# VH-VL binders against Inositol oxygenase (Miox): the designs that were tried, part 2

Target 1, 258 residues: Inositol oxygenase (Miox), of Mus musculus (Mouse) (q9qxn5)
Amino acid sequence: FRNYTSGPLLDRVFTTYKLMHTHQTVDFVSRKRIQYGSFSYKKMTIMEAVGMLDDLVDESDPDVDFPNSFHAFQTAEGIRKAHPDKDWFHLVGLLHDLGKIMALWGEPQWAVVGDTFPVGCRPQASVVFCDSTFQDNPDLQDPRYSTELGMYQPHCGLENVLMSWGHDEYLYQMMKFNKFSLPSEAFYMIRFHSFYPWHTGGDYRQLCSQQDLDMLPWVQEFNKFDLYTKCPDLPDVESLRPYYQGLIDKYCPGTLSW

## First folded at step 1 (VH-VL)

Design g10 (framework fv_gevokizumab)
Fold by ESMFold2-Fast, scan of step 1:
Structure g10 (fold): chain C 258 residues (1-258), chain A 125 residues (1-125), chain B 107 residues (1-107)
Amino acid sequence: as target 1 above (258 residues)
Amino acid sequence: QVQLQESGPGLVKPSQTLSLTCSFSGFSLSTSGMGVGWIRQPSGKGLEWLAHIYWDDDKSYNPSLKSRLTISKDTSKNQVSLKITSVTAADTAVYFCARTKYYYGSGRYYPFDYWGQGTLVTVSS
Amino acid sequence: DIQMTQSTSSLSASVGDRVTITCRASQDISNYLSWYQQKPGKAVKLLIYDASNLETGVPSRFSGSGSGTDYTLTISSLQQEDFATYFCQQYDNLPWTFGQGTKLEIK
C-alpha cells in the first residue's frame, strides 16, 4: 500500500485516481484496445518518443519535479549499474514509460498514468485510494463485475486479465506489434510494472497462474529502480545517448508504429 | 503426427456421471505450454467450450457448467479425462477433445489446432 | 461472456465463387480470433489463427481479416471440398466462445 498522506501533489494525485477508478470499466478498456490497436497515431524512433516525454506532466506521480525523459535515463542507468551484464534490461528502463505519450494525443491523465488494476472484478484493498474512489464506477453495480473473481476464472493468469488502460498495456502492445527482439521478461515487466496492488500489495493472487509467480521476482526487481532512482540530480543525457542508441539499434531499430 | 481420440459410454442415464477420455499421440503434456481442452456440440447446434488443462495442471472451466465438471490428466498415459455430474438430456452432444497451447514467455494462448473425431453421448432413460 | 455472432447460419455458393463469412464479437477481442472448418465424419480443422494467420497446410485460397469486433473469413475461389460448416472462435477471454456456425451449401 503506498502512503500519499504527504506531498505537494496529493490533491492532484487523488483527483487522478478518483477519475481513473470512476471511468476505467470493461467497456472503456475494450474500446481503447480497438482505438490504439492499429498503431497508426505516429511513426517515430525510440529516441524521438523519449524526447516527447518532456512535453507531458504525470499528475498521478507525487514525485514528479523534473523532465520525464530524465527519469527514463535515471531508471535505465540504475539498472545498468545493478545488472551490467543484461543490456536488454537497461533498455527496459529507458522504454518503460514511453506509453505515456498517449497524453499528447488527447488521452486524459487517468487513462495514461498511475497504478493499474484489473477491470471486470471487485477492486482489492491495496489499490490506491480503494476505499474512496470506486463508488461511481458503473461496473461495481454490474453483477458480472462486482464479485472477487468477477468475469475471471480462478488462476486464469494475468495475461487473461483485462487491466485498466494505461501506458504499460499500450506500450506492451506497441512493442509486440513492432516485433521488438527483447526477451519475454522484458515484455512482462513493461506490461505489469504499474500493477502495484499485485507485485507490491500482494493482492489478486486468485487471478495468478504459475507464469505470474515465476515472473513476479522480475517485476519486483524492476520496481526497485522505477521507485528508488527518482532523484533531483539530472543525468548527463547527452553522454548516455550513444550507449542507448546502440541498444535501440540492437533490439528495436528504426522508425516504429505508435 | 498429432492425433487425438475420444472415448465415452455412448449412452448414459439422467442424473448419472458422464466420464470421457481423450487419448493422444504426437505430443506430451510433460512439454511446457501444451494443453488439451474439451468442446461439445449438440445435434444441429454450435460448439461449446467446456474445460481445458495444461502441462502444469492449470485448469479452466466453463462457468455455466463449472460445478458439474472435473478435468484431469494422466501425463504418463497421454490421456485427459472429463467428468460431468448430474447429466440431463441437455448434455446430449458430440464431445470433442483438442490440443491447445500456452506460450508461457509471451502470455499468449493458441487456439485448438488438432481435434479428435468426436464421440456421441446420448442422455436418455 | 463474449458472444460471437456469424451473420448467417447458411450460405449457398458455386465452385469458383468468392465466399465471405462474417463474425462479430460482442466486445473487442484484439485479433484473438480463429476460424475452423467442420466436415461430416472428419475432425474439425483449424484454418486461421490470430485473425489473419494461415495455419500450416491450409490452402492459400483461405484468408482471414478484420480487427476489434468484426472479422471475416474469405475463400477466394471455392473448391468442391470447401463445402462445410465454418466456425469462428475468440480466445481473448475465458470462457472461450464460438460463433453459431455458417454452413456453406452447394447452390
Scores: ipSAE 0.000, ipTM 0.380, lowest interface PAE 21.6, mean pLDDT 86

Design g2 (framework fv_gevokizumab)
Fold by ESMFold2-Fast, scan of step 1:
Structure g2 (fold): chain C 258 residues (1-258), chain A 124 residues (1-124), chain B 107 residues (1-107)
Amino acid sequence: as target 1 above (258 residues)
Amino acid sequence: QVQLQESGPGLVKPSQTLSLTCSFSGFSLSTSGMGVGWIRQPSGKGLEWLAHIYWDDDKSYNPSLKSRLTISKDTSKNQVSLKITSVTAADTAVYFCARGYDILTGYDEAFDIWGQGTLVTVSS
Amino acid sequence: DIQMTQSTSSLSASVGDRVTITCRASQSISSYLSWYQQKPGKAVKLLIYAASSLQSGVPSRFSGSGSGTDYTLTISSLQQEDFATYFCQQSYSTPYTFGQGTKLEIK
C-alpha cells in the first residue's frame, strides 16, 4: 500500500492515513494491546478465519477486485513455488492478513490496515503521506515522543519498539498466544510485513539491532510475494484446501483464540 | 512465592503406566500466559522435554514420545499430571515439572521455576 | 529436531576465574535460547533467557551472548557457589531441546 499520488481511490486512502497518523499514539497502541491481549473475541479455526476475510473491505488497498481470501492463497502459492522445501513459509503466506478480521469486530480501518510505523518517536520521511498527516497527532507535541529516538534507546531492536496498532501486531500477538509452532523468521515476517518505511524505505535504522539486520532479507523476501502475487486470476482454492489444512494441522491446529 | 513439587510412585514395573503429579503454589494455571511442563533426566544424562500444558488447556508433546504421553491439569487443585504408558527401563529418570511463562508475549520462552524432581525407577 | 551441542562436557576452573561455556545449534535459532544451572539436591535455576536477558535475582556476574547458531554463557568472576552443571536450551521450535550439559568442576 504505497502508490497514492493519484487515482480513483486517492481520497479514501488519504483519509485512512490521515486518521491513522492522527490517532495512533503511544497511549492508543498500549490500550489496544490490553483490549485484545486476552484473545477472547472469537474461537475459530484458521480456515474459518480465512473465510471471514471475504467480508472485509481494505480502505488502504487500491487493488480491490477479487475476494481477500484468494489473495491469501495466491501469496501462499507464490511462496510455495519459490520455496517448495519451506512449508512453514507457505503457511505464512496464507496467514499474513488474518489480523484484518479486527475490522469485523468494530475496529476502524485506520487501526487495522495500511503501512505501520513506530509510535513514540518522530515519523521518518518514507512514512506514507508523512508531510501532511501527522500535524494533529498529540504525541508530536510531547517532548518524550517528538525527537528522532523519542522514547527509545539507539539500536534497541524492533522487538522493543511499539509499532502502530494494526493487523501485523495483532496477528503476531495472537500467534504467540496460541503457541503456533513456527520458526522465529515466520513471527518476524508477520509482525513487520507492513513496516514499509523500514524494509522498503530504508528508514528507522537508528532503532535496529543486529538481529533486525539479519531478519531484513526474510521480510524483503516475503514482501515480494505480498506485492507481486496480486492479480485478477482466481486460484483454484478448493483444490488447495487439503494441502493447507495439512500445514495448519502441523503448525496451528484446531480451534484457536482470537 | 512460587513453588512446584513433583510426586510419583518411586518404583514402577515394566509395561505399566507411570503417573506423576505436579502440585504448585504462588500462581494459577488459569492466568493467561501460564503453563507447566515436564522434563526428565536419566542418571548421568541430559535433560529431555516431555510435554507442556497451558492455561487454556492447550497441550504440546515431544513427538518421539507423544503416543505414550498424556498431560492434564486440575486448576481447582493447582495440579498438573503426566501419564506415561508402557514403561521400560529407558524411562528410569528424575522427573521435573517447571513453570513455563513468557512475561512479554504470553508465549513459553523459558522455564523459570522448577520443582526439586522425583526419581522414578522402572524395575521388575 | 534441532540438536544443541555444548563444546565440552566438563571444565575445570578456580574461584575468581572468567569462565565461558559455549553452545551451538544445528540450525539458526534466532536467540531463542535459555541457560540453566543445576546443582545436586537443588532445583534447576534459570539464569538467562532470550540469549542475553538476565533472569531476575541472578547475580550480574552471569551474562549471555550470541546469535544465529553460536551462543555463550560467561561468568566474569567465578564464586564457590557457581560449581554446577550448565545447560543451554532452544525454544525456537518444538520439541524443545537441551545441550548435553557442561559440568564446572574445582581445578
Scores: ipSAE 0.000, ipTM 0.394, lowest interface PAE 17.4, mean pLDDT 85

Design g3 (framework fv_gevokizumab)
Fold by ESMFold2-Fast, scan of step 1:
Structure g3 (fold): chain C 258 residues (1-258), chain A 125 residues (1-125), chain B 107 residues (1-107)
Amino acid sequence: as target 1 above (258 residues)
Amino acid sequence: QVQLQESGPGLVKPSQTLSLTCSFSGFSLSTSGVGVGWIRQPSGKGLEWLAHIDWDDDKSYNPSLKSRLTISKDTSKNQVSLKITSVTAADTAVYFCARESYDYVWGSYEYFDYWGQGTLVTVSS
Amino acid sequence: DIQMTQSTSSLSASVGDRVTITCRASQDISNYLSWYQQKPGKAVKLLIYAASTLQSGVPSRFSGSGSGTDYTLTISSLQQEDFATYFCQQGYSLPWTFGQGTKLEIK
């Protein structure tokens, strides 16, 4: 959790969301689902993928803003402490950001990271920079996509909503394709953990089904641990590897298709 | 007012180590979100990024030169240093240091907002 | 590594002209593109970052545009002080890479 100070960095964050909100259209997301849906980019294990997260930041010397892999272990360990009897939930913490590896395959970062939102309907107020970043999105000029419900039926369920393309949806589809043996709560938390306008902002209730109401507490529980923050205490990743390798062997073993 | 100034030997012999220092004012490498990078330019050619160091002592190197490069900082003196080992005639260039802006959303530096004047280094016997 | 290519190494123009300099990335760089000006004997100057955001203190005659792989720097009414070499740089992925430069010359 961070709040940016004024200056060039704040302008940069705004610019990133402006790019995201301009280019994440129904057409764009549909094309990305097709592009990645064969899972033919790479064959590798979960631990190899965790290692690749560090290629998204310089790792010559660790800084207080941890490499992405360290955040994965921190999140997993936080969940382990709070929910020691739910080992599958510990693994969710380790897995949750692995979809970010799309950036290493040439995917623009505005289509990999950041808060997600439904495409195909009018953005709601809690979407970050909502009032100033969607003006160039062509879907908002399309009568099919510019109303509160847009292309969706009332209470259709988030499973039937086309979310903006990012690491959430990619990783969810990857896990399903590779037949991970995790419970439904795990898949759901991975899929919607970046949907902050819904689980934190309280928006998009008109798209939610009873399943989404039942799952909301799980996503909110996960969100308590999913915090990219500055911390001077580095997790001893090497000492943790055997435990998490055991969970990987249990739920998503071997070489996987990405 | 942000200012950066490079200093170096001017002339260095092949196979020796080149040591460069960037001295700056108007900002501090103890300030969150600030970094300093090194860029070089051979005569009549383009710019090549070499290395980076930031307020957290996080370092990055150009992979093509990483084995030869060491970047370090002295925050109390407002200085960043770069060492290049085993120099050859190909290392003859103007060397620049520049301040970088950090994007916390992506965890990366993206552009150079203020540059030094550059220091010419000639590798010759 | 991402390769940055500027379509011309040299361009001739007169004061008052509208000048366009182009830059192409070997892959989508998501508007993480900056433009720099280099004059003989002076420090390199940042003109534009995030493809279209003008750096504080840079004259409004400079503008940037583009998306994906193709980007453009425009000088709407060239001044004498604008004769320089211009470089694009991608900030999308390490290592940072620059275009080869476009030298703007007096016609």
Scores: ipSAE 0.000, ipTM 0.389, lowest interface PAE 18.3, mean pLDDT 85

Design g4 (framework fv_gevokizumab)
Fold by ESMFold2-Fast, scan of step 1:
Structure g4 (fold): chain C 258 residues (1-258), chain A 123 residues (1-123), chain B 107 residues (1-107)
Amino acid sequence: as target 1 above (258 residues)
Amino acid sequence: QVQLQESGPGLVKPSQTLSLTCSFSGFSLSTSGMGVGWIRQPSGKGLEWLAHIYWDDDKSYNPSLKSRLTISKDTSKNQVSLKITSVTAADTAVYFCARGRYYGSGSYKFDYWGQGTLVTVSS
Amino acid sequence: DIQMTQSTSSLSASVGDRVTITCRASQSISSYLSWYQQKPGKAVKLLIYAASSLQSGVPSRFSGSGSGTDYTLTISSLQQEDFATYFCQQSYSTPWTFGQGTKLEIK
């Protein structure tokens, strides 16, 4: 979620999570939901949003030589090859990182990228750098938020959990606001794809409902394709546009509110 | 345990600044997730939210009135104040302060309200 | 701004009745909705938050339901003390807005 620059990547990643784990509180997340919930930042199509992600490419990074939109198309094409019959799933691959456009509107990286976690309860062991990044979070000094369940009821369901603010929750809310005609699995995968402590780490089972258990395999399947690596072959984005425009026209057409 | 009480001038003249104070007990505005807001109600009419202040001093204002409103807090005195400039007869209302609180799966809720204080704007 | 509309400004009922009060948002508010009770001379009281969660100390005869744009407050067996004005409020985005209120009156 950091670009590669001179210096150790581990230190840069640690700094992002230290800032995230310090500042993502119940109050912070609730205010961000209010701030972005009117969807009044921009009117644009999905393809315009995909193109806008290219503005996030660090031109000063000598190792990054292709745009963020290429990752979106590569992820979508990987899903298309594995699941040719599920065209809505191909579109999920194209859409999954569009919430990152918040960074172009002044959001710091720790409020846009990276692994998510529930606020309002004690972080569990698989949360990245859990042992060394939460000590300055004021919610962990609050008796309401410092226990295993915190403010939540046992098995309340992840739909009722306040997740740390990032591109997952923002894009999920944006898709709901604009009435995307995708199946429930698509919304769920988008909302929780960065919740690695749960779907990969096996934590937070005490917050999960039967719906979450049923949806877990879908999130895990998506995750197989949500890997970005530098590839010597660049996708021919222009040849793919007609196919994905067809899917956009089917599921989320026109000028949308972001 | 939680109590809020509004205080104000009762009567204020047109064009003057209206100053209201909310004094509270049973919670602290230094606690994360806590806030205090102001809501008003003209006689026989509905409720209108005016402004809100959070524990971290973040502030929100009703856009229709924002240019006239200033909300502030004194955490050590357990007080929140609201100032409304250039008042007119349209500002005659009962003014309430209320504690706001976030819940993870819930919503922001005004869980405790003051009894309200009547402010009349007349010459 | 999100507009909140309650279908009636007044409703007549008798003790023991099942009463429903409806609230519609001009756009989806994802269950970020609270219900309040207001009686003359008393503080405004929170009844329901998050569309369906009962506030501590509120009698179980009160319940809330709904999603998206349409929400309902139900009183399963009306008591004498329930004659009051009821308001819905969205907390999805600022400015926070209230319905115009529904006054529950004795038949």
Scores: ipSAE 0.000, ipTM 0.421, lowest interface PAE 16.6, mean pLDDT 86

Design g5 (framework fv_gevokizumab)
Fold by ESMFold2-Fast, scan of step 1:
Structure g5 (fold): chain C 258 residues (1-258), chain A 124 residues (1-124), chain B 107 residues (1-107)
Amino acid sequence: as target 1 above (258 residues)
Amino acid sequence: QVQLQESGPGLVKPSQTLSLTCSFSGFSLSTSGVGVGWIRQPSGKGLEWLAHIYWNDDKSYNPSLKSRLTISKDTSKNQVSLKITSVTAADTAVYFCARHKYYDSSGYRAFDIWGQGTLVTVSS
Amino acid sequence: DIQMTQSTSSLSASVGDRVTITCRASQGISNYLSWYQQKPGKAVKLLIYAASTLQSGVPSRFSGSGSGTDYTLTISSLQQEDFATYFCQQYNSAPYTFGQGTKLEIK
């Protein structure tokens, strides 16, 4: 339950989205895919990356006040309780925010955190602060990108959509590059978990294929744990490490390229 | 109690600049999530949104009129102003100001409290 | 620009009637729709925002419904003070646009 209507955090959240919506263009996203696509920034294990999350502040989230690594374990444990027989889904909960480590490499927050949206077409109403944050985005003055479909064909599928650059798309590309042994649902949930205008807002249906309709319930199920497992009770992370190390060893072992 | 009150010249000549002021009480534009907008209504016709300004000085304009419109605020005086350049008879209307407020995390917004309106006639 | 069309410019009704006013958008507006009441010599009043959320202080006889392109305002039991002009407004994309208005008149 996010509150964007008042308080000192609103100014920070609004500033992050204003910068994001001003600077996330087709050209920007294309350049970032090239910049990060060699995965040469660091060599490290999943558990090392989880530890690095604690060095981050998420400027787009008005609700965060405890270590980010604990949120990763809380999300994973919530999924584990609800879906005990789907161990790959438990791991998705642990992995989902690891792309945020880009901020430690000098990437600005507006290119790392927050709700995502398709670039290359007109933003739809459920995009956060939509009516007050896109005025300076040059793509909205470009006839190729300023219509409902923009550069896309009707029902082209979200896999063919260029999403704003952030931790979702980066982590998805990283997992593909390192050949994670996860089902297609895991990759899809990671890629689109921050696409709140679609899975929660009901927008962008004109870009969706049958695959997206089939996958929507999975993204909504995951979102249930991402939003609703925030609590003051911290998990006993050290007692959980052997279990999650076992899943890491099964699906994404060893030292990975980031 | 929240109140907004428009003031304007009543009569303005074609080609001149129309200046409108919205004075308000019961809220401040120093408060996050709050803005003030302008809407007009020609006699016997519908409502037309012109512009709005938010607490953080972010502004939105009706694209069909953008080149003629300037919205500004004076937070210390609780005032929002709108200027319309090069007026014609088509600008004859009742001009309203209204509070524009965020209601939830999805960005739902509405003009929740309106002024009584001020009639502006453009005539030679 | 998104065009908002209300099905009638005027509607006659009696106190106690159930009244529905309809509004159609020329394209999908994702529930970014408000309803307003306008009376001569009075300030315009917000009734409903987000298509179905009742504004604080507005009587419960008013309700909104709809999705996509089609929206309705319903007054479950019309009162004397409800004779007014009603406008829908979309805020899905700039410019924000209003319907032409529906004047509710005494039968």
Scores: ipSAE 0.000, ipTM 0.430, lowest interface PAE 16.0, mean pLDDT 86

Design g6 (framework fv_gevokizumab)
Fold by ESMFold2-Fast, scan of step 1:
Structure g6 (fold): chain C 258 residues (1-258), chain A 123 residues (1-123), chain B 107 residues (1-107)
Amino acid sequence: as target 1 above (258 residues)
Amino acid sequence: QVQLQESGPGLVKPSQTLSLTCSFSGFSLSTSGMGVGWIRQPSGKGLEWLAHIYWDDDKSYNPSLKSRLTISKDTSKNQVSLKITSVTAADTAVYFCARLGIAVAGTYYFDYWGQGTLVTVSS
Amino acid sequence: DIQMTQSTSSLSASVGDRVTITCRASQDISNYLSWYQQKPGKAVKLLIYAASSLQSGVPSRFSGSGSGTDYTLTISSLQQEDFATYFCQQYYSTPRTFGQGTKLEIK
């Protein structure tokens, strides 16, 4: 349960979603895909990218108050304890928020963080602040994008849905571009982990294919660990580095294009 | 009935600023999703994209030329303009303007082009 | 920047021939690829967008195919009016880039 009903942080979170829901249009997302699609912003290793997370503030999360890199290791260690035989899944925990580095390259936070939603169709009820944040979105005045299916065919599959631009889609595309040797479940978790209206809210079933139904339990399993935004115990990151470097070397080695 | 037509000076001296205007009909840049871009072609050579502008004034420039390029629009006149500063003989080319049309998955391609206008840079 | 390479700068053909022009991107462009036709001294004309979609008003003898990095424009039965230069262009990433062009010449 996300509680957005108390304190001065509510104003900041609401403002972020109001900006997101106003400006995330089909055209905006299409332009961001072109802007980032050459992966020419930086060349660096996964561990270097993890280090950069500490310079970020997530304006969509009222509960974040400690280093983002520590959250990455905490998420990875939680998965490792629950799924010791699935080392690729441990790595997904470390990787999941790396797309947030776009904020360090001048991208506004409403185009980087927060819950995602499909553009090109009418937003469904479980989208955060749905009733009060979309009225200024120009796509909702466009007949092509203002119906329940919008530009999509029934059951087209989430692979064919244009999601609001953020760290999920960016990181998914970055991983594909750099040929990460992870299983399909890993790519799916990364791409849709912030799609809370679907995996938690139960909305957008009309856009889902059989693949999406099969993958839903995996995204829900990941979400159990991604909720560790407040932790009483900090991980010993330096003692964990050799283990995770081994996974990086196995699945996504060396200097990567971001 | 979408039509675009370029106009330019024909001849520009080295180091001066080249100003080009694209006048169009059959669509408006007040319409969401519409854009206009500029492409050039030196004699006997290939096509080079220069810049484009969308209905919401979002602009994009070729990085190799960005410091010399300025694109602007006048929505009420159905015009898009491009300025290129500090021109040299290498800027001698036919300059085209073209509409950015709606593509699959919401991206844009150049669906209608003007006839082109020749610009020669010489003293 | 994404580099677009057409395998040949010129190709000789006869009316009635099946003609194939190829285009390779330096990285995966996910079908964000257009084909254009240019006749000497004339405006450029869009033939194909999204790798395989035929532009309205373009004859059905033109078709596009391919995926990932490799794309092909095919003219199933070449007509006299088709002798022109053909360019591919990616619009997946900025800057938008064109192939060098393939000129179809009479045999």
Scores: ipSAE 0.000, ipTM 0.412, lowest interface PAE 16.6, mean pLDDT 85

Design g7 (framework fv_gevokizumab)
Fold by ESMFold2-Fast, scan of step 1:
Structure g7 (fold): chain C 258 residues (1-258), chain A 124 residues (1-124), chain B 107 residues (1-107)
Amino acid sequence: as target 1 above (258 residues)
Amino acid sequence: QVQLQESGPGLVKPSQTLSLTCSFSGFSLSTYGMGVGWIRQPSGKGLEWLAHIYWDDDKSYNPSLKSRLTISKDTSKNQVSLKITSVTAADTAVYFCARSPYYYGSGSPLFDYWGQGTLVTVSS
Amino acid sequence: DIQMTQSTSSLSASVGDRVTITCRASQSISNYLSWYQQKPGKAVKLLIYYASSLQSGVPSRFSGSGSGTDYTLTISSLQQEDFATYFCQQSYSFPYTFGQGTKLEIK
């Protein structure tokens, strides 16, 4: 698990969450969905996007000390070992952080990385740094957004919840726009893998539908590979490339709109 | 000096559960990247992979047999066990266990050291 | 499931011969192929992995080659101890599958 209370990265991680929790509002997320929803920033293949991740440092992850593309391959290989029968799940491991590419297009880190949370309702206790990072968020002074349910109906389902803007929601929308031929579990895991207050913290159950209860085990299974502290052996990316290119060709081939 | 040795009942009746044990030395399943798998071979036929277990207790099963297979390990005894439920004459085979290391970058498990195999006959 | 086909079930050869054993996959397996040797009454031995990588301790007369769907195991100068059954195995796609085996017999 992540440790946010000590270490050489604490100040950077806290600053990122303070900015995120201050500026992620209903209005902000709505504007970002419009800004990125035409998928006109770049045309490139999945492997080109994987390579671009190496230009970024994830300010919200104090445990990562090597290139982001290596994390993608390590996550994918961990899933491949545990679930060799589900090649689409191996690909989820490779894809999961590709939305972080937004940072290379001028998006601030607090709108790209880190744990997500529902906007439009009161943050719950397991949201990281909850007690010390939300006081300047204007939505918490708005009676429409400052109650437990906020703008949502009980058990409305997470697919009807407006999540804070980051690589999860961006990549989910990008995959849908480009018509990836992955099962519904893959799209769901990508969309909610950073929603730690829910899948790990046990919060936000009042917003969940039966679909979310059914999907929770999938997100928790994926989380084992995303958060595990592993021996930092660098993957031999070139030896893995043919296998993952085969999966890309099967599920999300060619030049895609980002 | 890596060695693996299978043990089984030799003869088992149809519908019963077959229990197999692999005892090994020269390596540990507590070692990062280490695993052990089971493979079988019916008389005069080819090899069929059955199941794997890894250092972190992750398990994989052949989908065609998954509902009948259970693999487990006892790291302190250097043993891996396989159970097959509801056996039939089709389960008559020599059963092998093999060391199967998995490392980041290799992309796949290797069956680098095998036991000599144990014959199991399902009589009817 | 990926089917692995070894078209020759039995092959006769003499000591000193160059022997080639062929293996074909029903689809591309991107070099994720291993070769094994099985002798009666002895443990199965890994010879080659990732199509062409020689396993530690295996004599240099053994070599592997191929790509895509077509792979070969070559023994450059057959020795008496090489008479055995040889199996290919793919590890590209789950479940892992083996060829039927090619028995190398003394001529």
Scores: ipSAE 0.000, ipTM 0.458, lowest interface PAE 15.3, mean pLDDT 86

